# VH-VL binders against q5vz03, part 15

Target 1, 156 residues: q5vz03
Amino acid sequence: MVDILGERHLVTCKGATVEAEAALQNKVVALYFAAARCAPSRDFTPLLCDFYTALVAEARRPAPFEVVFVSADGSSQEMLDFMRELHGAWLALPFHDPYRHELRKRYNVTAIPKLVIVKQNGEVITNKGRKQIRERGLACFQDWVEAADIFQNFSV
Below, E stands for the ipSAE of ESMFold2; O stands for the ipSAE of OpenDDE; V2 stands for 0.75 times the mean of E and O plus 0.25 times the DockQ between their complexes.

## First folded at step 4 (VH-VL)

Design xc (framework fv_ixekizumab; at its last look DockQ between E and O 0.85; V2 from the best seeds 0.00; counts 0 for: pae E 6.7 > 2)
Fold by ESMFold2, look of step 6:
Structure xc (fold): chain C 156 residues (1-156), chain A 120 residues (1-120), chain B 112 residues (1-112)
Amino acid sequence: as target 1 above (156 residues)
Amino acid sequence: QVQLVQSGAEVKKPGSSVKVSCKASGGTFSSYAIHWVRQAPGQGLEWMGEIIPIFGTADYNQRFKGRVTITADESTSTAYMELSSLRSEDTAVYYCARDSEYYDYAFDIWGQGTLVTVSS
Amino acid sequence: DIVMTQTPLSLSVTPGQPASISCRSSQSLLYSDGETYLHWYLQKPGQSPQLLIYEVSNRFSGVPDRFSGSGSGTDFTLKISRVEAEDVGVYYCMQSTEWPYTFGQGTKLEIK
C-alpha cells in the first residue's frame, strides 16, 4: 500500500487511529468513495456493510480484505454521522487528510458511490466493485483475490 | 427524468466574458460530473472541462487554461461555465452534459446548448 | 492528447442498406482496469448529441438493436445493419480513457 497510503493513519468508526500500512498489508483493498447526503451512497452502504461483515468482521477466519472510506462529505461531523449510522467496521481516511482529494483524482472518480478494488501496489482490479457485489454477492471476492498478488489466494 | 436546462443565447464582443448556466432537474446533481463541450458552427465537438459538484473540484482542458472557470451551486442544482478573453473563434454552441458511472464515463444526458456569438 | 480519427467524414446511404463508421485512436483506449472507454454519440439535425453506444459495444437505453459497436485497442467500428430515415445526423466517437476527453471529427450520415 506504500504507493497509495504510505505513512498515513486511518480511522475507525469509533475514532481510533491505525497505521495504514499495518492495517492494509497483504490484503485486497477496496477504496469506497461516498458521501452522507448522496442518496445512492446511502442505498449502497448497507449492502457493502453486509458484504464486509460476512467476509471480515464476523468471520471465524477473516478474509484478507479491507475497506477504506474516502469521504466526499462537507464536514467532519457529516462524515462521522454517516459512518456511525450505516458503515461496517472498516477504515477511513481522516476527514482533514487532503489525500482524499488526491485519491479521487488518481482513480478518476467522477461519480459516487464508487468502489474501486485495488492491489497492494495500487493497480485497479476492478472499478465496478459496487456492481459486482450487487450481482454476485460474496462470490465476487474470489475473483478479486485471484487477481490480487497476495500470499493467500484461495478460499476455505 | 433527469434534464439539463441551459441559459439563453448570448452575443458578446471580443475581449469580454460569458457565463453559461446549466440547471439540473429530476435527479441527483451533486454526485455526478457536469462536463462542458462546445461546437463551432458546422464543426465537431470539443471537451472544455468538468466539475464534480459534491467535491467542488473542476478540471480543464489545458488548451483553455486561464480562460475557463467551471463552478457549481448545489443549493440550486446549477453548474456554470465562464469563458473570458473571448475571441471570434469562440463563437460556438456550448453544451453541458452529465457523466454517469453506469455508462462508464459516457455522457448520458445533454443540455439543449447555448449559442454564444462573438463579433465586433 | 489522444487523437480520434473517423472515416468516412460523410456517408450517403440508401434506406434499408447497412452503414459502417470507423474510429481510430492515436493510442490504445484500454485502461489499466481492463475496460475500454470508447463511446458513440448521434447528433440529429438541430439537436444535442445523444448517447448511442458506451464502452465499445453496449447499447444505451432505448437504442435499437440495428446499432452495434465493436473493436479494441485503437480500432473501433459502429455499424447500422439497416439504415432508416431517423438515423440521419452526425456520428461522433469519444474516448474517456484519459484526460482530456476527445472526440472524433464526426461522420455525417445522409439518406440517398
Scores: ipSAE 0.058, ipTM 0.690, lowest interface PAE 6.7, mean pLDDT 87
Fold by ESMFold2-Fast, scan of step 4:
Structure xc (fold): chain C 156 residues (1-156), chain A 120 residues (1-120), chain B 112 residues (1-112)
Amino acid sequence: as target 1 above (156 residues)
Amino acid sequence: QVQLVQSGAEVKKPGSSVKVSCKASGGTFSSYAIHWVRQAPGQGLEWMGEIIPIFGTADYNQRFKGRVTITADESTSTAYMELSSLRSEDTAVYYCARDSEYYDYAFDIWGQGTLVTVSS
Amino acid sequence: DIVMTQTPLSLSVTPGQPASISCRSSQSLLYSDGETYLHWYLQKPGQSPQLLIYEVSNRFSGVPDRFSGSGSGTDFTLKISRVEAEDVGVYYCMQSTEWPYTFGQGTKLEIK
């Protein structure tokens, strides 16, 4: 994801700023396009939260997984309220960053909520992340890790 | 079920502009892309552009080179396509269509079409 | 832009006989996620297009099983095993693998 987000900063639900490169390096990255005023987004976000928590927050060893929320909310305050209400402890692109619109176009997002799983170079592993989580739960993460070719995979 | 209803036929002179509306009813309007597709008489379908109303930004087929503007009004669940600097070659039926709720990047719901005739 | 080419441009079929329509793309439609975003639409006379098949081979809800889609890469086929009167119209393939989305020029199916 470093290749796509480059030198950008991401934010936490507490308003803290983090460097994208440091936060996303050697991880499977999920780009989550959603908005609080979209009922399907409100329905899916708790499922993503459970998925994320099981992999990174409750696990004995955190899995190499990170979510970057790309908000379609109407304001920065609505975005932050949504993150505090329903989201897991993941990251977001700042509301005022125009790259939100470039990411939407780059990944051909034509409906929300949308969960796009990407490699470190930005290539799509799957754009059906929501369906995979609903149907397979945590088991789908192994497929994503295998496709991602990150630090837990070695070449010989 | 979701349905799309378009505005009525228009007759325009070359050089003028036309604005076609597409009103959605049932389901969610804001969270699915509305696409515009045209069909000239005796010709095939041509994708013009799209807007996801909730994002508020549109993407366009470069063939229309700054002549097309797609907008949406969430309060009325209506999308609009405005085409300026009209030429006789723009005579066509203009359709709005929606991305599928169930199938990625396929259009499962279409408006009835709006005939725009450009003639002097 | 990806160019979509359909063959034939028109065909006339006796009711009950099969029909086959080809669609070729100028580039592979296989996306990096392993999916192929090629869809087939039917436009009946005086009507809006309607979705028949999505992602190469999946029938849309309510579409009869006499319709089937197949193909991969750049070469795709829509088959109707036994044509009925209600199948008359123009068939279009569409790719949505790359922006901008593009359609084939259409194939007109008529009854003899």
Scores: ipSAE 0.656, ipTM 0.866, lowest interface PAE 1.6, mean pLDDT 89
Fold by OpenDDE, look of step 6:
Structure xc (fold): chain C 156 residues (1-156), chain A 120 residues (1-120), chain B 112 residues (1-112)
Amino acid sequence: as target 1 above (156 residues)
Amino acid sequence: QVQLVQSGAEVKKPGSSVKVSCKASGGTFSSYAIHWVRQAPGQGLEWMGEIIPIFGTADYNQRFKGRVTITADESTSTAYMELSSLRSEDTAVYYCARDSEYYDYAFDIWGQGTLVTVSS
Amino acid sequence: DIVMTQTPLSLSVTPGQPASISCRSSQSLLYSDGETYLHWYLQKPGQSPQLLIYEVSNRFSGVPDRFSGSGSGTDFTLKISRVEAEDVGVYYCMQSTEWPYTFGQGTKLEIK
């Protein structure tokens, strides 16, 4: 099976390069489509940050979860500023990676912000990640993990 | 309350082009997809394409064979649909509509429509 | 392209009586996320289409509860429990599961 991000390289908010295949191994992947100039994105990103932080960044046992930001920003600098200002410590597809456009099309993104929860192979768990986080908070992650069929001994 | 207001009726000759505008007011523009749907007289609805203004890229119904160009101007909150090489069968009311993730890819807001008449 | 077929194409109903419109798709509208993106619109005479039902069975804001949607896979139904004069117009089903989005032919509802 082929990973959704394959041999792509991702970046951190600090500019570090990370191999997607290694970073996303056996994880629930949240593709986050957003932009700094999008008011709804700016409103939701902090909520996502709290969600991510609780599951991964500050957890004693990090959950099998990763966010990959797919930017709709106007420039690389704008994207970076957005990440630094409001994003959690998750990963991003590089601004100049043309795969950004392909991902948007593949997952039928017609509005932002959008949070698409997928398996590592790209199979959709839910297109309603944003709604589920808003309505259920951390409780929705258990459903994602179960749907992802990840081989691990993990419980939220 | 978000509204979509379209440009006025057009009368065009065959072979010419028409550009219809759709201005959004009262809410967010750039983050939503604007779709174009047309309706020939007495006929049904036909999806033409869509654009997410903030992305700047559009998707099209390939049935139009490249005659459709959809653009957006974020500064004026206006989307545009240009149809080239007009034919008599392109006579229709053209609608813009907003896609909302909240309603799961349904069109919750529509423009009032723009009649485009193609006649020699 | 996914072909959407509505039946009937026209319907004349006595006020207070029920109405039912069928919409069939040429392929399953079930998306990989487990959701089915089939929607219903009403276009009243001289007006733009308006959203009635989204995702098979969810009523849009302001839509009376006499409207209901159901179905799965390739077969869908819009029902009006008690037709009123204001329900006159053309009803369209639409799929947004796959590009290009496609509509049914429309069903014209008239009052007897």
Scores: ipSAE 0.369, ipTM 0.812, lowest interface PAE 1.5, mean pLDDT 92
ESMFold2 (binder alone), look of step 6: mean pLDDT 92; pTM 0.946

Design xc1 (framework fv_ixekizumab)
Fold by ESMFold2-Fast, scan of step 4:
Structure xc1 (fold): chain C 156 residues (1-156), chain A 120 residues (1-120), chain B 112 residues (1-112)
Amino acid sequence: as target 1 above (156 residues)
Amino acid sequence: QVQLVQSGAEVKKPGSSVKVSCKASGYTFSSYAIHWVRQAPGQGLEWMGEIIPIFGTADYNQRFKGRVTITADESTSTAYMELSSLRSEDTAVYYCARDSEYYEYAFDIWGQGTLVTVSS
Amino acid sequence: DIVMTQTPLSLSVTPGQPASISCRSSQSLLYSDGETYLHWYLQKPGQSPQLLIYEVSNRFSGVPDRFSGSGSGTDFTLKISRVEAEDVGVYYCMQSTEWPYTFGQGTKLEIK
């Protein structure tokens, strides 16, 4: 995803700004399209949070995985509130970045919540990230790593 | 029950515009794209464009670019398709259809259709 | 634009006999995610289209087992193992692998 977002800045739930290139390099990236006011988004976000935490925070070695939230919320404040309430400690595209709309169009988002797993060059590994997490749990991540041409063995 | 209900048939003169409505019920309207598809009498289906209401942004088939405008009103769970500079060749049944959550990029729920007749 | 071509344009079948409809795309419908976004719809006389098969071979909810889809790349087939009177209508394939989404010209199925 570095090839697509590398020149941009991302934000944390505390409003801190990070460089996309540094944050996303050598990682499998999930683009997460969601909004707090949509019930299906509120239902899925905790599942993604559990998945993310298991890979990044609870594993003996953090997995090379990062989520970039692309908000469909009505305001920057609603976006940040949603991140604080239900999200894991991942990153978001700034609410006012017009690329938010370009990413929606580029990845043909026709429903939310949507989880698109992408390679460093922006090519889609799977458009069905939500389905894979629900059906296979953590087991789906190894397939994403192999597809992303990132070769790592990590322990939980 | 999940349902899309469209506005009634219209007869328009060449050069005018028409605005067709599509009211959704029984699901989270804002979360799923609404597509517009038309069918000229005795002809096949033609995709015109889509809108995902929560983002408020529409994508169009280039064939209709500049003449079609698709909008959505989340407060009334209603999508709209406006086609301007009408020609006799625009006589068709216009359908709205929902993009499915689980079968993305396939249209699982369709409106009943709105016949728009363009004649002088 | 991807061009979708259906054959035949029409067919007449006696009840209980099988029917087969072909759909060809001008380029591969395999997306980079490994999915093939080809779908089949039925439009019964005077009605809106209804989804029959999504992503090549998956039956939509409520669709009878007599309907099946198959294919890959550029060649796809919809089969009805035993045609019933309620199957009358026009069948359309659709691709949503590339924007804009495009439909085949339709195949009219009639009962003899």
Scores: ipSAE 0.696, ipTM 0.885, lowest interface PAE 1.4, mean pLDDT 91

Design xc10 (framework fv_ixekizumab)
Fold by ESMFold2-Fast, scan of step 4:
Structure xc10 (fold): chain C 156 residues (1-156), chain A 120 residues (1-120), chain B 112 residues (1-112)
Amino acid sequence: as target 1 above (156 residues)
Amino acid sequence: QVQLVQSGAEVKKPGSSVKVSCKASGGTFSSYAIHWVRQAPGQGLEWMGEIIPYFGTADYNQRFKGRVTITADESTSTAYMELSSLRSEDTAVYYCARDSEYGDYAFDIWGQGTLVTVSS
Amino acid sequence: DIVMTQTPLSLSVTPGQPASISCRSSQSLLYSDGETYLHWYLQKPGQSPQLLIYEVSNRFSGVPDRFSGSGSGTDFTLKISRVEAEDVGVYYCMQSTEWPYTFGQGTKLEIK
């Protein structure tokens, strides 16, 4: 993901800006395509939040995982409200960044919500992240780490 | 039961344009890509392009670049395909189709088709 | 563009006998995520295409068990274990691994 997003700035739910390279380095990255007015997105987002929190906030050692939200919302305000209401403490591509449309096209997103798990170079590990989390819970993360070819100790 | 219902058959002159509609019912219109596929008489299927209504952006097969425009109106759950500079070889049945909930990038729900005849 | 080639272009089958349709792609349909985005459709006379098999081997809802798909890489097969009258029509394979999405030229199945 650093190779794809490295020079971009990402935003937090509080509106703070962070550098993508520093935030995503040596982590399994999930690209999350969703919108607040999409009922399936509202159903899945809390499940992703629980998954994320267990790996990075509640674990004894934070797992090498980050989510980058790519909004399909109708406005910047709707995007930020959605992040504040249901999302975990992850990152988002700014609403006005035209790269959100390029990422949608690059990863051939034809339905939302969609969770695409990617390597540091942008290659897809799985485009069925939502299905894997729903069916296997935290167990699917170990497979993603192995496929991502990153070497880091973690506990969940 | 999710359905896609298309507008009726049209007869057009060479050089004119045609706009075909595709109205969705019974499901989440904005959440899935709507594709346009055409079939000339006695021929196979040809993908023209897609739109994901929530993103509001359309992607096109290079073959139709500059002639095809795909749009969507979320308030009426309707997608449109407009083809300009019509030629006799554009005579075809035009289908709209939706991405499947079950299999990625497969089209599980199709409209009934709209016959567009281009004649002088 | 990926070119999809079907064989045969037509076949005639006695009811109750098996049928097999092949689809070959000009390059591998294996995506980097380990999935293969090859799908099969049936277009019955006067009707819209309908999805039969998605991602090589998964039967779509309501599709009878007599239909099965198999293959990998560039070579794929659709099999009907015992052909029935309702199976008449044109079968199309489609790849969605790479844009633009492309279809095979179709295989017409007729009853003898």
Scores: ipSAE 0.497, ipTM 0.831, lowest interface PAE 2.5, mean pLDDT 89

Design xc11 (framework fv_ixekizumab; at its last look DockQ between E and O 0.04; V2 from the best seeds 0.00; counts 0 for: pae O 5.6 > 2, placed apart)
Fold by OpenDDE, look of step 5:
Structure xc11 (fold): chain C 156 residues (1-156), chain A 120 residues (1-120), chain B 112 residues (1-112)
Amino acid sequence: as target 1 above (156 residues)
Amino acid sequence: QVQLVQSGAEVKKPGSSVKVSCKASGGTFSSYAIHWVRQAPGQGLEWMGEIIPIYGTADYNQRFKGRVTITADESTSTAYMELSSLRSEDTAVYYCARDSEYYDWAFDIWGQGTLVTVSS
Amino acid sequence: DIVMTQTPLSLSVTPGQPASISCRSSQSLLYSDGETYLHWYLQKPGQSPQLLIYEVSNRFSGVPDRFSGSGSGTDFTLKISRVEAEDVGVYYCMQSTEWPYTFGQGTKLEIK
């Protein structure tokens, strides 16, 4: 199975490099398109952070979930500052990785913030991840897991 | 095939309460939102509120000023809508509807409707 | 609340002829995520509403291709290329961009 991010490398807010294939294996992947200059992005990011923290960071049994930030910031420094200020401990596509633009095109991102929930192979589970989180909280994750057809049976 | 089956018609006095049920069968229930929409005779549709069973919280149209209570029982796959302090203006067909994960907050499945008549 | 205004409120159409219904919102239905949550329903006589179009232009399963939706921002249109007898009923637009969800007044379609 070909991963949506293939052999790409992702980064953490601390600058650590992570192989995308290993990090996203058998997980529901949330592609997060956002930018610090975008007020709606700044408003939503903390909510996403709480969502991620509850499922992954502080969970006794971490959910098969990962967020990959695809920045629409004006510079790498702006992106980094945004991640450090408001983002959770999730991953990001490097600012200078041209795959950022390909992802935006592939998933028809015409406005931000947008949260596209995908399988590891890039198939879309839902384009409305942001709205689902806003309205349903952690409840929406069960649907994502079921749709993703992940090997492990996870219950929130 | 997923269906929503509602409880039968009700006749109520002003000031009383009515509780309408909506039972889902043939599919998932807990992870989808159940909405309530009413339609007065010869009138349009009015959204009342929603609930997501596994989340447990409901959202309401504030126009009802707290008279609406929406609940859900996951064990029976049934949602409920209770309307209190009934008035003649509350006479309507009440529908439950489900929004779809794939059709994005559009109501893809509807109940058959429940007529509630409020009269002295 | 977002006010949804449909025009016309009633429409009489000869079978085989096209029909067009407009739905206008009091504010833009484009959400910050780039999605526009405008949907169309048909309520046939004596029946529950049924989904026709979701998110402006997507036909629901089983909906004939003679139905189409278009629009953006605050102006939306439902078109029927060739009206049939089975298309009789009341059409509603609905927005789910903001709470509370709101419907248009409805457009009654009749056959001449």
Scores: ipSAE 0.019, ipTM 0.609, lowest interface PAE 5.6, mean pLDDT 91
Fold by ESMFold2, look of step 5:
Parts: C-alpha cells; structure tokens; sequence
Structure xc11 (fold): chain C 156 residues (1-156), chain A 120 residues (1-120), chain B 112 residues (1-112)
C-alpha cells in the first residue's frame, strides 16, 4: 500500500469508489498531477493511458502498477469530463479531498503535467516519470519496479 | 519562443508599495511556476518566492513574508509581485523567471528585469 | 537556509585559457529522488541571468560544450575549457533542493 493514501477512498472514471489501501498495496504508484484545461496535460494523458494499458489491462500478468490522478481542475465537472474523455482505467483522489493540495506541496510540484513515481512509503523513485515514458516507453517501468519495495511476479 | 516581459522602471518613496508585472507570451503560462528574484545594484541574486498560476497559490522566502504578495491572472497570462513598506535597501532590479518544463526547479526563461528605486 | 559559497568572487583570465569556479553548499544538495538540484547561471553585462548548467553537469540548450559542470554532495565546479570574450559576466550557482532557493554570491569573470 501507499503509506500516504492508505485510509482514503479513491474514485474510478466510472464513478465507483475504492479503498486506497486495497487498491494500491504492493504496487508501484504513479501520482499524476494534471488538469483538463492544461494543453500539455491533454497531450500527455493519452500516452500515459497507452503505457498503463500495456502494463496492466493487456498484459498476460498485469504489472503491479497503479496511477492516482491528482487533479488541479477548477471544478468537479471539469475533472470528471477530463477523466472520462482521456484517462485510462486508473484511479483518482476525489475532487473535494483536500489531500490533493497536500500532495502537490509534499512533492513540490511546480509544473503540470507531472508524474511522480513513489514507493509504498511515499518516498520518490523519480520525479521524471513523464519524461521517462516519452523517451523510453515501457522500458522505464523496469527501473521503477526494481527501485520499489514490492513483491514481483510480472513481465512488461 | 517563450518570453517574459516585465513592466517598466519605478521610482518610489520609502513606506510605499510597488507592483511589478510579468507577462508571458509564446507559450503556456498557467502550468509552470513563475519565480521572483531580485538583485540590488552590484549585488547577487535573491529568490523571493513563486506562484503556480493554475493552482493560484504562492510560496514565499521567509525573509520577505509579510511584505511580498505574488499573484497571477490566467486570463492575461500575467504574474505580479507586490512589495510593501518599501525601504531604500529594496532598491533593486526585480526579475521574474519560469520554472523549467523538463528540468525541475531550474529557471530556463527570465524576464528583462524591472528597476525599482526607493528614494526620498 | 542552505548557504552557497562561491570562490573566487572575481576571476581575470587571458583569452583561450581555462577557468574554474567553485561552489560549496552548507549541506548536501542530494534530494530524496537521488538527483542533485544544483544549477549555474551566467549574467552577461547588462542582461538578465541565463541558465547554463542544470542538475550539476547538464548543459542547457544552446550552451557551448566548452562549459562543463561537475561535483556532488556539497562541492561543485563549473569549468570553461577555453575562455572567450563572450563569456564575460557574473556566474551564479543556485540550489533548488530545498526552500528557500539560494544563490551563491557570484563570480565575476573578466578578460585580461
């Protein structure tokens, strides 16, 4: 589980809620800071969706990987529309959860989109997840999972 | 090409305030932090604080907290720095600078600077 | 605050000769992600600062390869392999590993 999200609820793009601890335990977690009205966020989100789909949805053994969207949107509707339009089948902090702002500060996010790859205890594996996906594609996940303290039985 | 264009030079009396603008053009504004850095004549650089326009929140160097206010207006792609209770030692060139897109926490684009002179 | 100390504060160099500028921090600049957020800027006469080297050793776009950066922990160096007239100005190191971001005092490079 991710130490920083364990007791919270997360939401899916279809509106379901899930317990963060159960959804995130024993996974590499990517915190995705983005917003619908940010053109670079809209440009990157499909690439992240392809990355996630290849690792999780279409792999013979799904990789231990999860994305948590941390919205910088100005309204709940903007956030939901963005998720429905462009996001993969990953999770998000609810719009009204004030922890969205605490995570931005904790990881000193000064630009979006930003993809911060973290261990279960919230320590940063890399702040450069977006750049690594763009430059190396699926290969970058091996570095992330090797750095993470999780039990492995997957292939990418 | 992305540019940051600042407002013109100001001459102010002690005890007054000044508000310097920084307008972005040729690129995105809202998603990158805008930093403020000052340089007294013949002296080095001093970081004052930052704002990330899409979040609408600013963070400050404690040395200026209480006297500096940093704001941003997404509709005009402009950031502002206001310094109050001016003293003669606040005479400096004030720069805005943009956080790097790919190289976290480095300033890749700088404004031309705004000279603020505080004299009686 | 992390104190950044540059040496020398002034440097006079014959064209074509190398130059070396040191920057020391009061504590390690290694961040929890394993990166070091130490950067170098050049302020040419009458101009705004411009980014030269980011994250210790990486040249920013358009910076000539005669500039190089190195170091780790608390000790960092900027080197110019062959100084040219266009290199005159004041060089600043900056750390952004911790708030507040802090600069060195500057090193003024002049041509003899």
Amino acid sequence: as target 1 above (156 residues)
Amino acid sequence: QVQLVQSGAEVKKPGSSVKVSCKASGGTFSSYAIHWVRQAPGQGLEWMGEIIPIYGTADYNQRFKGRVTITADESTSTAYMELSSLRSEDTAVYYCARDSEYYDWAFDIWGQGTLVTVSS
Amino acid sequence: DIVMTQTPLSLSVTPGQPASISCRSSQSLLYSDGETYLHWYLQKPGQSPQLLIYEVSNRFSGVPDRFSGSGSGTDFTLKISRVEAEDVGVYYCMQSTEWPYTFGQGTKLEIK
Scores: ipSAE 0.580, ipTM 0.846, lowest interface PAE 1.9, mean pLDDT 90
Fold by ESMFold2-Fast, scan of step 4:
Structure xc11 (fold): chain C 156 residues (1-156), chain A 120 residues (1-120), chain B 112 residues (1-112)
Amino acid sequence: as target 1 above (156 residues)
Amino acid sequence: QVQLVQSGAEVKKPGSSVKVSCKASGGTFSSYAIHWVRQAPGQGLEWMGEIIPIYGTADYNQRFKGRVTITADESTSTAYMELSSLRSEDTAVYYCARDSEYYDWAFDIWGQGTLVTVSS
Amino acid sequence: DIVMTQTPLSLSVTPGQPASISCRSSQSLLYSDGETYLHWYLQKPGQSPQLLIYEVSNRFSGVPDRFSGSGSGTDFTLKISRVEAEDVGVYYCMQSTEWPYTFGQGTKLEIK
């Protein structure tokens, strides 16, 4: 995903800005396309939050996983309110970044919510992230890590 | 039980425009792409374009370059397809169809079709 | 654009006998996620198309088990194990691996 998002900045639910490269390097990235006004999005977001929290926040060692929310909301305020209300402590592409529309088109998003799991180069691991989380829970993450070809062991 | 109901048959003169409607009922309209597919008499199916109502932006098959416009009105749960500069070759049944809630990029709900006849 | 070619263009079958329809694509339909986005539709006389098979081999809900899909890469087959009167119509394959989405030219199934 570093190869795709490069020098772009991502935002947190608190409005802080982070560099995409630093935040996403050597991680499995989930692109989450959703909007607060769509009931299926509101139904799935808590499941994604539980999944994310178990891997990143509650795990003894954080898993190499990050979610980048790509909002279909009608305004930046609606996007931020949705993030504060239902989302986990993940990142989002800024509402006014035109790349939101390019990502939708690149991954052929024709329905929301949609969760696309991608490699560092932007290639799709699975377009069925929602289905895999619902059916298999945390067990699906191991398959994503193996497909992602990332480094989990670091030394100087 | 999601249904797509289209407007009635039209007879148009060459050079005119036609606007076909597709009203969704029995489900959420805004979250799923509405596609337009046409079929000339005795011929096969041809994909024209799509709109996802919540994004408000349409994508088109380049074969219809500059002639087709797809729009959506979320307040009435209705999608529209307008085709301009009509020719006799545009005589066809025009279908709207929805992306599946369950299956990526497959159309599981179709409208009944609208016959557009371009008068010679 | 990916070109979809169906054979035969028409097929007449005695009731209870099997039918087989082929669909070939000009390029592989394998997507980077390992899935193949090839779908089959049936258009009965005077009706809208209806989804039969999605992603090569999965039967859509309510579709009888006499219908089966198979194939990979560029070569796909729809089989009907025992043709019934209600199966009459035109069968279309569609690819949605690449924009624009394209359909085969159709195969007309008739009862003799």
Scores: ipSAE 0.765, ipTM 0.890, lowest interface PAE 1.0, mean pLDDT 90
ESMFold2 (binder alone), look of step 5: mean pLDDT 92; pTM 0.945

Design xc13 (framework fv_ixekizumab)
Fold by ESMFold2-Fast, scan of step 4:
Structure xc13 (fold): chain C 156 residues (1-156), chain A 120 residues (1-120), chain B 112 residues (1-112)
Amino acid sequence: as target 1 above (156 residues)
Amino acid sequence: QVQLVQSGAEVKKPGSSVKVSCKASGGTFSSYAIHWVRQAPGQGLEWMGEIIPIFDTADYNQRFKGRVTITADESTSTAYMELSSLRSEDTAVYYCARDSEYYEYAFDIWGQGTLVTVSS
Amino acid sequence: DIVMTQTPLSLSVTPGQPASISCRSSQSLLYSDGETYLHWYLQKPGQSPQLLIYEVSNRFSGVPDRFSGSGSGTDFTLKISRVEAEDVGVYYCMQSTEWPYTFGQGTKLEIK
């Protein structure tokens, strides 16, 4: 993902700005396309939050996983409100970054919510992240790590 | 469940433009891409482009460079395809079709089609 | 653009006999996620296309099990084990692995 998002900045729900390279390097990255006004997005976001906290919330050895939210909301305020209301402690592409639309086109997003799991070089591991999480839970993450050639010690 | 209903047949002069509508009912309109596909009489299918209404961002087949515009109106659950600088070779049935998350990149719902005839 | 080529362009079969339609792509349709985005549609006379098979071998809801899809890479096949009168129409393969999406030229199935 550093090859794709390299020099960009990402934001947290608290308004903090982080450098994409530092935040995403050597992690499996999930690109999450969603909007607050989309009922299926509201239904899936808590499930993704549970998945994310199980992997990342352990203080000692968080799994090498990060979510980058790519908003389809109607305004930056709606995006931030959605993040504060239902999202986990992950990152988002800033609402006004034009790369939001380029990512949608690059990954051929034709429906939301959509969860695209990618390697560090931006290659897709799976376009069916939502289906895999629903059907297999945490077990699907182990497959993603293997496909991404991420050789980190972690615990869940 | 979801239905796509298109506007009626049109007869147009060469050089004019046509705008075909596709109204969705029964399901979520904004969150799934609407595609436009045309079929000349007795010929095969050609993909023209797509829009996902919630992003209001369209992608086009380069074969229709500068002539096709796809838009959507979420308030009326209607997608539009406008084709300009019409030629006789643009005579075709124009279909809208829906993508969905369940059948990735396959079109599970189709409109009934709109015949556009371009004649001098 | 990926070019999709179907063979034959037309075939006539006696009811109850099998039919086979081939589709070849100019490039591999295997996506980096391990999926192959090749789909089959049927267009009955005077009607819109309808989805039959998605991602090579999965039958769409309501499609009879006499329809099956197979293949990988660049070569794909749609088979009908026992053709019925309602199967008359034009069959199209479509790829959506690479943008722009492209269709084969179609195969017309007729009853003898």
Scores: ipSAE 0.632, ipTM 0.860, lowest interface PAE 1.6, mean pLDDT 89

